# Designs tried in a protein design chat: VH-VL binders against Protein-tyrosine-phosphatase MKP1 (MKP1). Part 1

All scores and structures are predictions.

Target 1, 143 residues: Protein-tyrosine-phosphatase MKP1 (MKP1), of Arabidopsis thaliana (Mouse-ear cress) (q9c5s1r149to291)
Amino acid sequence: ECSKVADHIYVGGDAVAKDKSILKNNGITHILNCVGFICPEYFKSDFCYRSLWLQDSPSEDITSILYDVFDYFEDVREQSGRIFVHCCQGVSRSTSLVIAYLMWREGQSFDDAFQYVKSARGIADPNMGFACQLLQCQKRVHA
Structure headers, positions and changes below count from the first letter of each chain, unless a header shows other numbers; antibody chains aren't numbered by Kabat.
F is the ipSAE of ESMFold2-Fast. E and O are both the ipSAE of ESMFold2, at different seeds. Each is the mean of both directions, binder to target and target to binder. V2 is 0.75 times the mean of E and O plus 0.25 times the DockQ between their complexes.
[cut] stands for letters that were removed.
Atom coordinates printed by the task and the answers are left out, and those that the model quotes come from them; centres of patches stay.

## First folded at step 1 (VH-VL)

Design a1 (framework fv_ifabotuzumab)
Fold by ESMFold2-Fast, scan of step 1:
Structure a1 (fold): chain C 143 residues (1-143), chain A 123 residues (1-123), chain B 107 residues (1-107)
Amino acid sequence: as target 1 above (143 residues)
Amino acid sequence: QVQLVQSGAEVKKPGASVKVSCKASGYTFTDYYMNWVRQAPGQGLEWMGDINPYSGGTNYDEKFQGRVTMTRDTSISTAYMELSRLRSDDTAVYYCARGRYYDSSGYYGMDVWGQGTTVTVSS
Amino acid sequence: DIQMTQSPSFLSASVGDRVTITCRASQGISSWLAWYQQKPEKAPKRLIYAASSLQSGVPSRFSGSGSGTEFTLTISSLQPEDFATYYCQQYNSYPYTFGQGTKLEIK
């Protein structure tokens, strides 16, 4: 399923990433592919792509890329675009980045942002390492 | 037994680059971040950056951004720190140190340290 | 960047004395602070993590306390082998930063 999490942010898995009609029907203009080593940029002529190489592993470091991801989300928002963020199943990698963005932009706690994303996409479940990193962002990441 | 063993002392000319290695043993190399910290003669400790050995993702102090590159080779459990365009004020002992465990509720500082690699930059 | 300031920078004490070293952060770091001991020509050794947790194998005369912006390292009864420089380090946010160090001389 293609889940609307915010006005300009949608989350899904590879099944949605492969389906141009679902993406077009949701008004998607930009795609953040979190799994560039698994999934290609399927429709390069139709959408603006950015690809990341994120493993769904507790040892993967998402903290180091968060600001670049936030900049991309803000650029899409400023263009009045809509971004589709995906990994293989839309469970951990893609949802973790969106949770982080909501924490940063709206000043939400990890738990509040996670519950918000979970309410829009029931299968959202960041892996243990991602959850730990995001929880630490409340304590460690400061302006 | 957990151990970090670093490469030997280096003497370099200004403008050269140096690459220090840190070989880990006694634990799963990819489970812990690896930090690099330096100390100039008679001075305090200075954090340079860290690397996640599983993903290769890095965090650098902005002071070193553009000159430092941290990498690893998981097949031999070895981390590397390369510093380019060396200046005389890069003369220091360079340490690797084991950092955050990925499967934890937090980072607890650096619990295991390499013996240090002395890098001297002189003409 | 978070600035870590230690006081004092130097101190001399006698064997058996109670010694305290203070570390102040320029902004709140919760409990995300470690203390290290460094002896001449040796790598640092972690003594305390998470502000107050004692590293396994470190003598119980060492203790840490504090949260937020003010932290202390205490040595309850100083021993000759405690001659060293002590550093605090915050790991609340990148870049990680160290205090300037406190050099402890045993009389």
Scores: ipSAE 0.000, ipTM 0.487, lowest interface PAE 19.0, mean pLDDT 85

Design a10 (framework fv_ifabotuzumab)
Fold by ESMFold2-Fast, scan of step 1:
Structure a10 (fold): chain C 143 residues (1-143), chain A 121 residues (1-121), chain B 107 residues (1-107)
Amino acid sequence: as target 1 above (143 residues)
Amino acid sequence: QVQLVQSGAEVKKPGASVKVSCKASGYSFTGYYMHWVRQAPGQGLEWMGYINPYTGGTNYDEKFQGRVTMTRDTSISTAYMELSRLRSDDTAVYYCARHRGWLQSYYFDYWGQGTTVTVSS
Amino acid sequence: DIQMTQSPSFLSASVGDRVTITCRASQGISSYLAWYQQKPEKAPKRLIYAASRLQSGVPSRFSGSGSGTEFTLTISSLQPEDFATYYCQQYNTYPWTFGQGTKLEIK
């Protein structure tokens, strides 16, 4: 399932990342691969790729990369592109980055952004460490 | 701290193969892609491809597809680039350079010193 | 493939001069552009990444600007050690591509 979360942001797993027709049907122009060390850039000639090396582990530090991710999402939006963000299953890594972006972009709380993403993609479930990091980001934004 | 050390100069005949090594130290070898870039005498820089040391996966420029093979040995933190069916226009300095994911500060932040490959009859 | 064109290809200047090198991409690359300095018989040294961010340890006389398809590298007051060849590189889309280079030479 390829879930539309914002006008320019779609989320999914490796099954969608391997399916060129789904990606093209949704007008995808850019792909953010959150698991570059596991999943290859399947269609290099058809899409613009960026790869992250994120482990789905509570100890992985996503906070240090958030503003680079936000800059990339904004850049794709300004180009009138559409980005597909994926990890292995589209449950934790990819959804955590999108939740963070909505918190930053729209000024949403973690819970509001998470519920919004979950309404578009029912399986969205950041691991405990990512959730804690995003809650810390919320405190800094609202303090 | 971070170092990429390449193998020494090579002189080859047309039709031969050459294998250049790049030994990494000072960082987690499998955490960074290793790219290969060459420069012919008096010419500019040309990207050849990369290897992901964690998976062994590769991506080559179309110009080199079928002639280039990139490999690595994680036990000694070394990447290799082998170019076959050498032509005189393959005479160049070959560089390795590291890259991590898509973070802008990690795009070719460290380079090897270069390996000169001369193809002559 | 994205073609990178630099201008000028050759530049003669004197110590103390302000010099500007331009790099043009055949397609939009946002800010995914780096500038390198290369001296004879040495590997390239990255000066600037993300079009405008100065690499740690690089003198502040170097600056970069631009976005999209047109980019500039400026050296505000040329020093003797700055005579070298300069390359731009886009890293927005594979294959990554470099400009043809600008050779900066003393008058």
Scores: ipSAE 0.007, ipTM 0.550, lowest interface PAE 10.1, mean pLDDT 87

Design a11 (framework fv_ifabotuzumab)
Fold by ESMFold2-Fast, scan of step 1:
Structure a11 (fold): chain C 143 residues (1-143), chain A 124 residues (1-124), chain B 107 residues (1-107)
Amino acid sequence: as target 1 above (143 residues)
Amino acid sequence: QVQLVQSGAEVKKPGASVKVSCKASGYTFTNYYMNWVRQAPGQGLEWMGDINPNSGDTNYDEKFQGRVTMTRDTSISTAYMELSRLRSDDTAVYYCAKDFYGSRSYYYYGMDVWGQGTTVTVSS
Amino acid sequence: DIQMTQSPSFLSASVGDRVTITCRASQGIYSWLAWYQQKPEKAPKRLIYAASSLQSGVPSRFSGSGSGTEFTLTISSLQPEDFATYYCQQYKSYPLTFGQGTKLEIK
């Protein structure tokens, strides 16, 4: 449910986002809510929140926000914090951002980063539009 | 044209309540958080709270909790801020301000469009 | 709560001057900071978001820098219309908080 995908990054859905005990037990300090238009920031006095309004649609442009998301992940890491990244079910939106981060930080291919995340969270499945955007990012890095 | 239009000036006695409205036009009302910010004469800006107009969820500054209520009516794209048990130090200009969020990925806050302000004077 | 402190509270300058206003957060806020301009009897206008990103339509003489706890707003060549009060605002956590403001006055 609440999947650890890196030392400082956890992924889940709304069920985990509204469960304070699970979040506290995993040492979460920061939350990136990918679905601010659907899910509220449940525990504002307990965690630091950032919200995005991402549609789970092939037409959504995730490329334009990737470096800002990476900056946020790196800032939390530098403060020895832990981020919980969520959407409605933790399948496409939240996992796509984490896959992108691993590609960028570790120099992994899309396939390698995707398989790594999938090994930690079996339901991870970026929509085709997100996958295509990340593959294009991979080509640009190598050029 | 994106625009926020607020209700007119109010004069209230101590202990009364005031309800300020903010009518949005030129954008999808339910896609952006609405903030309420006040400014006492000669003083700085003070954030009071925000509302998600899609869900109705609110966030209030602790100093206003118990006295402030933020609501919205999606059928007329209007947000409301009601402040009760008014004191003379509640005399201020009250602003509504739209957050910069949409149905696309928007990772940053900041209030990009503001209402013209509503002056509320509390005196006897 | 995160306290935002601006310096100076008052700044006197002439047209053509380069002016800087600083903003300090009581704890780290990454780059989650906006700058606003407010003219007398008017609502505030957002100039900058994410510490350094210029709002579309704002003149390029305005720039922001900084991260963590120390931030700066710079106006490279002051124009008559720039005399106003400037506010920083953090958006890392609730409650959202503003600095006390910096009033930029003509010399």
Scores: ipSAE 0.005, ipTM 0.552, lowest interface PAE 12.2, mean pLDDT 86

Design a12 (framework fv_ifabotuzumab)
Fold by ESMFold2-Fast, scan of step 1:
Structure a12 (fold): chain C 143 residues (1-143), chain A 120 residues (1-120), chain B 107 residues (1-107)
Amino acid sequence: as target 1 above (143 residues)
Amino acid sequence: QVQLVQSGAEVKKPGASVKVSCKASGYTFTRYYMNWVRQAPGQGLEWMGDINPNSGYTNYDEKFQGRVTMTRDTSISTAYMELSRLRSDDTAVYYCARLYSGYDWGFDPWGQGTTVTVSS
Amino acid sequence: DIQMTQSPSFLSASVGDRVTITCRASQDISSYLAWYQQKPEKAPKRLIYAASSLQSGVPSRFSGSGSGTEFTLTISSLQPEDFATYYCQQLNSYPYTFGQGTKLEIK
């Protein structure tokens, strides 16, 4: 359920987000909650939270928040922490942000980053609008 | 231009191993997953596994786990699929195929295929 | 494992006919489905990716539709070169699985 998708990044859904034992057993220190309007910050005394209010809709603008998310991921990495990134099912919103981060940090194409994430978490499936936005981001950086 | 070229046909005895190669050209080898698919005579397509040529990470179908090994050599843009402890029912055409990932899911291109015959 | 079931397994048709092949996934695969054409003694060729996107260079008479668990491949006006075996494939989750194939033969 809780998938390691990068050195310091784990992805899952609400079932993992509300299970303190799973989070502690994976050494999670920080949580990026992509669905603050649905899921509360369950364990504020145990983990450092950052919450976003992302709709799983092709019309949601994820590009406007990407650099804030990247800064957060880098900050946690520099602290030797581990981030758990979640939405409701760990399929679209959370995986899209991690794909974007790998593209930015590693200079990977969208295809490479998505395939890498999918190999760690088979259900990863950014919605079509998110995929298009990330492909456009790739084009702007590497065009 | 974008092309996958596989090694030639092999005839093996039961219990032997076979190693098929797949040489990529016309694109950046490390940017796309390489998949292996086989097809027994008169049968359908069966996925065996894939390899990320950049990282070397592999994913195998459970049916082949323990018998299959996928590797690559980035210096010559070549992927390899080795199948051990061959049985007569491993007789098939073995294909390599490039995965377009992200939004563009599907295998393109495919290698021409390598016929492996296992008989005594 | 996700099972992919095609119907029909065999189809006889004439040049000019409209042909429809269906593919059903045993669970939701969103739009992570590809269609392939395979001619005798040849490697498969991708026709459709992401359930409905036409591969560059493939004639516009081919189209794909569907999402979730129900998918169709349509050939609007069958040509002689279209007689082949067609396969669907899900790429939503490991292991990737193919339909059993639909052999399209001359009537």
Scores: ipSAE 0.005, ipTM 0.510, lowest interface PAE 16.6, mean pLDDT 86

Design a2 (framework fv_ifabotuzumab)
Fold by ESMFold2-Fast, scan of step 1:
Structure a2 (fold): chain C 143 residues (1-143), chain A 120 residues (1-120), chain B 107 residues (1-107)
Amino acid sequence: as target 1 above (143 residues)
Amino acid sequence: QVQLVQSGAEVKKPGASVKVSCKASGYTFTSYWMNWVRQAPGQGLEWMGDIYPNSGGTNYDEKFQGRVTMTRDTSISTAYMELSRLRSDDTAVYYCARDLRWGYYGMDVWGQGTTVTVSS
Amino acid sequence: DIQMTQSPSFLSASVGDRVTITCRASQGIRSYLAWYQQKPEKAPKRLIYAASTLQSGVPSRFSGSGSGTEFTLTISSLQPEDFATYYCQQYYSYPYTFGQGTKLEIK
């Protein structure tokens, strides 16, 4: 249930975030916890943590944090690390951030990046507000 | 210098509404959440809710849900907290406080407070 | 809601004393705990965040410790300007909640 989306990015939910052996077996070095108000940093002595307080709500603003998240993903990649990105179920919050990163880094459209992530993790399903925000980001860059 | 400057004291009658402002300077207003916390005379601190200025998304404590509305105006870096149907027990000092939700950072800078007195 | 309970609610001490204030959360909050100092007629000032990280500009005599449900604020050598009310606050889960406060007064 831990899905590899890129060489250095893995996505999952709280069940994986609680399982140190799965995280270690996948070579995870860094964790981005998208639900800091729900899930603690379970293994702070074993991994480098960053926590966000993202609600799975169409009104939550992910656009303003995207560049900070991209910088973190790039820092982990440059260190030859692997990051595990999680929310409660690994469906909307965590997958939305990864979709945004692939759009930015690979120059993909929202639909292409979303389908790619969905092929790696079948349950990926950004909420409507997140999808709209990512589509708006795409339009501004291309317009 | 990071500063949060709040509007002046207000005296309101029961049943009225009050709108407190919090003007931010010295940082990127849209990058931090803004919390609202109140304190009744001689009492402790009570969290009311927060707003993310870039989106306008809000979270309210259930005790205030239906009476509180938090908004912002990004063009003047100002956050607002409006409390309606005021009661005498809403008499308090109301504070805004900025909040960074990255790496355990939390609330660091607070406004000076706005005294709201509800009296007949 | 997560309830925060401070102990003691009132504390008398002398300049130079080592002072300890405790804070208990009704549920585990990991290290999402901040400590604030409030002087009369003033806004709260953050002293500690992430349970043990000292806020920039705060004197080193202040320290925080603990995780999960039990937390402590320590002032190693009390100074005259330290007489104030102290609050703990969890920011782990909505709604954010504060302890009832500890009033530190001169003996």
Scores: ipSAE 0.000, ipTM 0.512, lowest interface PAE 14.0, mean pLDDT 86

Design a3 (framework fv_ifabotuzumab)
Fold by ESMFold2-Fast, scan of step 1:
Structure a3 (fold): chain C 143 residues (1-143), chain A 120 residues (1-120), chain B 107 residues (1-107)
Amino acid sequence: as target 1 above (143 residues)
Amino acid sequence: QVQLVQSGAEVKKPGASVKVSCKASGYTFTGYYMNWVRQAPGQGLEWMGDINPRSGGTNYDEKFQGRVTMTRDTSISTAYMELSRLRSDDTAVYYCARVGYSSSWYMDVWGQGTTVTVSS
Amino acid sequence: DIQMTQSPSFLSASVGDRVTITCRASQGISNYLAWYQQKPEKAPKRLIYAASSLQSGVPSRFSGSGSGTEFTLTISSLQPEDFATYYCQQYDSYPRTFGQGTKLEIK
């Protein structure tokens, strides 16, 4: 259930985040924990961690952190590293950040980026508030 | 806007305890680990431990294990480092630091330091 | 514990010089190494993370290289504000450990 979305980006849930073997086998070097208030940084001696505190709620503001997250993804890519992005189930929070990154980096529409992520991870389903925020981001960039 | 402000200088006698505070502002306090690092006069940097402000979970360097206690109060975004059974060689500047190791998006943020002098 | 050893402990240089500081880990730490600069009476400032990644806002004359057990910090053209003490730090495992420091003094 560890889904490769880009050369350097993998997405999953807490079950994968707890499994050092899966993470090591996929060559993961960095972990973005979207649910720091629920899940600890399980293997701090093995991986570089960054933790976020995102509620899976339509009222959560993901827009304010997007460029910081993009910078982190780019830093990992420049190091030839691989990042594992996770929330509790890898459905909404983690996938929303990755969709946003593809929109930003590849110039994709929300629909195209979401379709791409969903093809790599069938359960990807941003909550309505996150989807709305990403559509607003698209409008600002492409208006 | 991101800032760590530490409590003032302390003078303690050998055998006493000291508790240094570190008040965070300008970011989500519970979103980042808080590190404690000390530096004796004319000496290098020495990592003491870290705390996850959300869970209260701590990691200590073994040389301080049993004497150091790191805590936090999320209602006032403040971290604490208490060092007990003080010796003269505990005289140092004690720093709190919010440290990120994998991204340029969040710069390291360090408190101004708290001087602790242990002298009878 | 991973021991971090820096060389030299003291370095005298002139403005415009190329300066190199070395850091050696007692076991492999991949690229989990940071470099810090500390000026007198001030808290440390991170210059480099992941062995070679420049921290945002740090001048491009600073660069880091290395992997595994041997690392270097290079200042390509020394400026007056660069006279400081430099520390390497590993963050591969607990406890986090610093090198003993390299004091860079004006010649």
Scores: ipSAE 0.000, ipTM 0.507, lowest interface PAE 14.1, mean pLDDT 85

Design a4 (framework fv_ifabotuzumab)
Fold by ESMFold2-Fast, scan of step 1:
Structure a4 (fold): chain C 143 residues (1-143), chain A 122 residues (1-122), chain B 107 residues (1-107)
Amino acid sequence: as target 1 above (143 residues)
Amino acid sequence: QVQLVQSGAEVKKPGASVKVSCKASGYTFTRYYMNWVRQAPGQGLEWMGDINPNSGYTNYDEKFQGRVTMTRDTSISTAYMELSRLRSDDTAVYYCARDYRGFWSGYYMDVWGQGTTVTVSS
Amino acid sequence: DIQMTQSPSFLSASVGDRVTITCRASQDISSYLAWYQQKPEKAPKRLIYAASSLQSGVPSRFSGSGSGTEFTLTISSLQPEDFATYYCQQLNSYPYTFGQGTKLEIK
């Protein structure tokens, strides 16, 4: 399923990434592929792509790329575009980046942002390492 | 060091097929798209298509659709471009080029093979 | 397809001159533009990526600017080794397209 989590942000998995009709019907203009080493950029002639090579592993470092991702989401918003963010199942990698963005942009706690995303996409479930990294980011801001 | 080494020059008759190879070294072959670009004598650069070496998925320029086939062999880090039903206007130097996909820098071809000259005549 | 048009197609200049080459895209390509230098019988060499980022090892006399649909490559003080053909390329959308090239000749 293609889940709307913000006015300009949609989240899904590979099944949606392969379906040009669903992407077009949701007005998608940009795609952030979180799993470039697994999933190709299926429709390069139709959408603007960015790719990340994130493993769904507790040891993967997402903190080093967060501000780059935030800037990209803001660029798409400023263009009145809509971005589809995906990994293999839309459970951990893609949702973790969107949770981080909401924490940063809206000043939400990790728990509030996570519950917000989970309300829009019930299967959202960041792996423990990603959750821990986002909680550490929250702690540093509070300290 | 990152290198792309292409196969040697070919001379073909009209109607034949040619298969050019591009052997990669110095990086993880499956993590970069491979592009094919050609250049006819005295002409500019023309993009033909690309292949994702991990999945085997290909994208071709419409002009070559039906005549071009791009493949790869991950066990020897080699990409191939086969062009069939050759015409005299297919005479060109054919290049492979690695497609770097940087998050902020965007996409660009950063490493090129030395080129393979294909001459179509009788 | 996105059409890339370079101006001029031919340019004659002297060593020490400031040279400017323009590239125009038929559609907005943001900053997804690269510049290449090609010498006779050689593969193209990338000079600039992301419209304005200079590749490591390329002399600082080369610079790129622009975004959207109009881009410029500048050589601030032309050297003998700079006489070559220059190409711009958009990598925003498939199919990838190149400009027709600008041949830089010695006067």
Scores: ipSAE 0.007, ipTM 0.563, lowest interface PAE 10.3, mean pLDDT 86

Design a5 (framework fv_ifabotuzumab)
Fold by ESMFold2-Fast, scan of step 1:
Structure a5 (fold): chain C 143 residues (1-143), chain A 119 residues (1-119), chain B 107 residues (1-107)
Amino acid sequence: as target 1 above (143 residues)
Amino acid sequence: QVQLVQSGAEVKKPGASVKVSCKASGYSFTGYYMNWVRQAPGQGLEWMGDINPYTGGTNYDEKFQGRVTMTRDTSISTAYMELSRLRSDDTAVYYCARSYYGSGRFDYWGQGTTVTVSS
Amino acid sequence: DIQMTQSPSFLSASVGDRVTITCRASQGISSYLAWYQQKPEKAPKRLIYAASRLQSGVPSRFSGSGSGTEFTLTISSLQPEDFATYYCQQYNTYPWTFGQGTKLEIK
């Protein structure tokens, strides 16, 4: 359930977000909550939180927040921290942000980054709108 | 085409309450947080709080806790900010401002509502 | 709360001048900083977010830099429409806080 997709990035759903033992055992220091309108920041005194409000809908605009998310991931990495990124099921919203980050940081195509994330987390499945947005913005993310 | 249109100016006595409205158009109302920011005459900007229109969940600056209430009506895409037990130092222009999520990045602002508190 | 302090509070300049405004945070805010322009009797307009990213439609003469606790807004060649009050704002930690403002007046 708690899938390691990079040295400093882990992905999961609400079940993991509610389990302090799993988070501590994986060395998590920071949490990016993609569904702040559904899930609270369960352990504010134990972890550093950032919350987003992302609907799992093809019409949701993720491109406008990508650089802010990338900056946060890089800040955590530079602190030698580990970030847990979650939505409700860890299928679309959280995985889309991580796919975008890998495209940007590793210079990968959407398809390559998606296949990589899917190999680490088999249920990863960005909705069509998110996939389209990431594909369209690929060159700008790498510029 | 995004527009935030606020209610008109208000003059209130100390101890009264004021309720300012902000009607949104040109976007999906529940897709963005609505923030309230005020500005006293000749002073800077002060954030009061935000509301998630999808859930109704709110965050308030501690300075306004117990006096401010933020609500919304999704059927008419309108957000409200009510401030109670008004004092003369609540005299300010009150703005609504949109942010994508709980980001604090205000991309569109209402025109402002002047609230004057005087006897 | 994170305190934001701008310098200078008042600035007089001429059209064509290079103008720099500084903003300092009382604690580290990474790059979570925005700059706003406000003209008399108008709502603020965002110019820059994430410390250095220019808002769409904003002229390229505006630029932002900095990270951590020290940030700058630069106008490379001042135009008549740029005379306004400028505010920095941190969005690293609730509550969101603004600098006191820098009023830019024609010399």
Scores: ipSAE 0.006, ipTM 0.543, lowest interface PAE 12.6, mean pLDDT 85

Design a6 (framework fv_ifabotuzumab)
Fold by ESMFold2-Fast, scan of step 1:
Structure a6 (fold): chain C 143 residues (1-143), chain A 118 residues (1-118), chain B 107 residues (1-107)
Amino acid sequence: as target 1 above (143 residues)
Amino acid sequence: QVQLVQSGAEVKKPGASVKVSCKASGYTFTNYYMNWVRQAPGQGLEWMGDINPNSGDTNYDEKFQGRVTMTRDTSISTAYMELSRLRSDDTAVYYCARWGYDRAFDIWGQGTTVTVSS
Amino acid sequence: DIQMTQSPSFLSASVGDRVTITCRASQGIYSWLAWYQQKPEKAPKRLIYAASSLQSGVPSRFSGSGSGTEFTLTISSLQPEDFATYYCQQYKSYPLTFGQGTKLEIK
């Protein structure tokens, strides 16, 4: 349900985002809500939130926000925190951002990062538009 | 559709307490944090604190800690801000504001003028 | 506390001008920055959130940019109704803090 992708990154859907005990039991300190227009920041006094308004549509421009997201992930890591990244189902929006981060941080190809995330969370499946954007910016995010 | 309606103007003596109300409508009251911000005449905006209407948990700016109390009544979708031991420099317009999904204040009350006269 | 400093504190301009207001945070706040407009005797109105996201219903002449510690609000072609006081606000950490405000008046 709540999938550990890296030491400081966990991925899930709205069901986990609503469950304070699961979040606390996994040591979560920060939450990246990818669907702010759908899901509120359920436990604002308990966690540090960052909310994005991402549509799960091939037309959504995720490229414009990638460095802002990477900066947030790095700040959480530097603080020895743990971030929970979520969308509605934890399939496309949240997993796409984590895949992008692994490409940038670890120098992985899109395919390698995607397979790594999929091994931790079997339902991970970025929409075709997100996959295309990550492939297009692969060289830039690794630079 | 979504609105916050605050109680009317108050005139208080130094040392008294004031309790301002903020009635929410048009949305699920417990799903958004309620913030309180004040503005002294001719001055800027000053954040006082917030309350989670679902849990009742509060966060106060240190400047107001010990004098401010934020509460809510979920049965009537109303938030309250009580400030005690009033001083003349507490004269201000007090606003309630809803914290939207993106962590910014998307809806504001009309403001309540509190005058503390000696 | 994160201190927010706006520049300038007072600005006079003419209709049709391009106006830029700057906001600087004393520490990094990513894009957790909002801009508000306040007219005399009225509550503030949110213009921009997440540094660059325009609030629905706000004219496209308003835009925000920046990340980290330096942010700008731009009005591309000033209209009569834009004369107001503008505030930036960080919402990265408690206590939430506002800039001191920029009063925009007719030249």
Scores: ipSAE 0.005, ipTM 0.527, lowest interface PAE 13.2, mean pLDDT 86

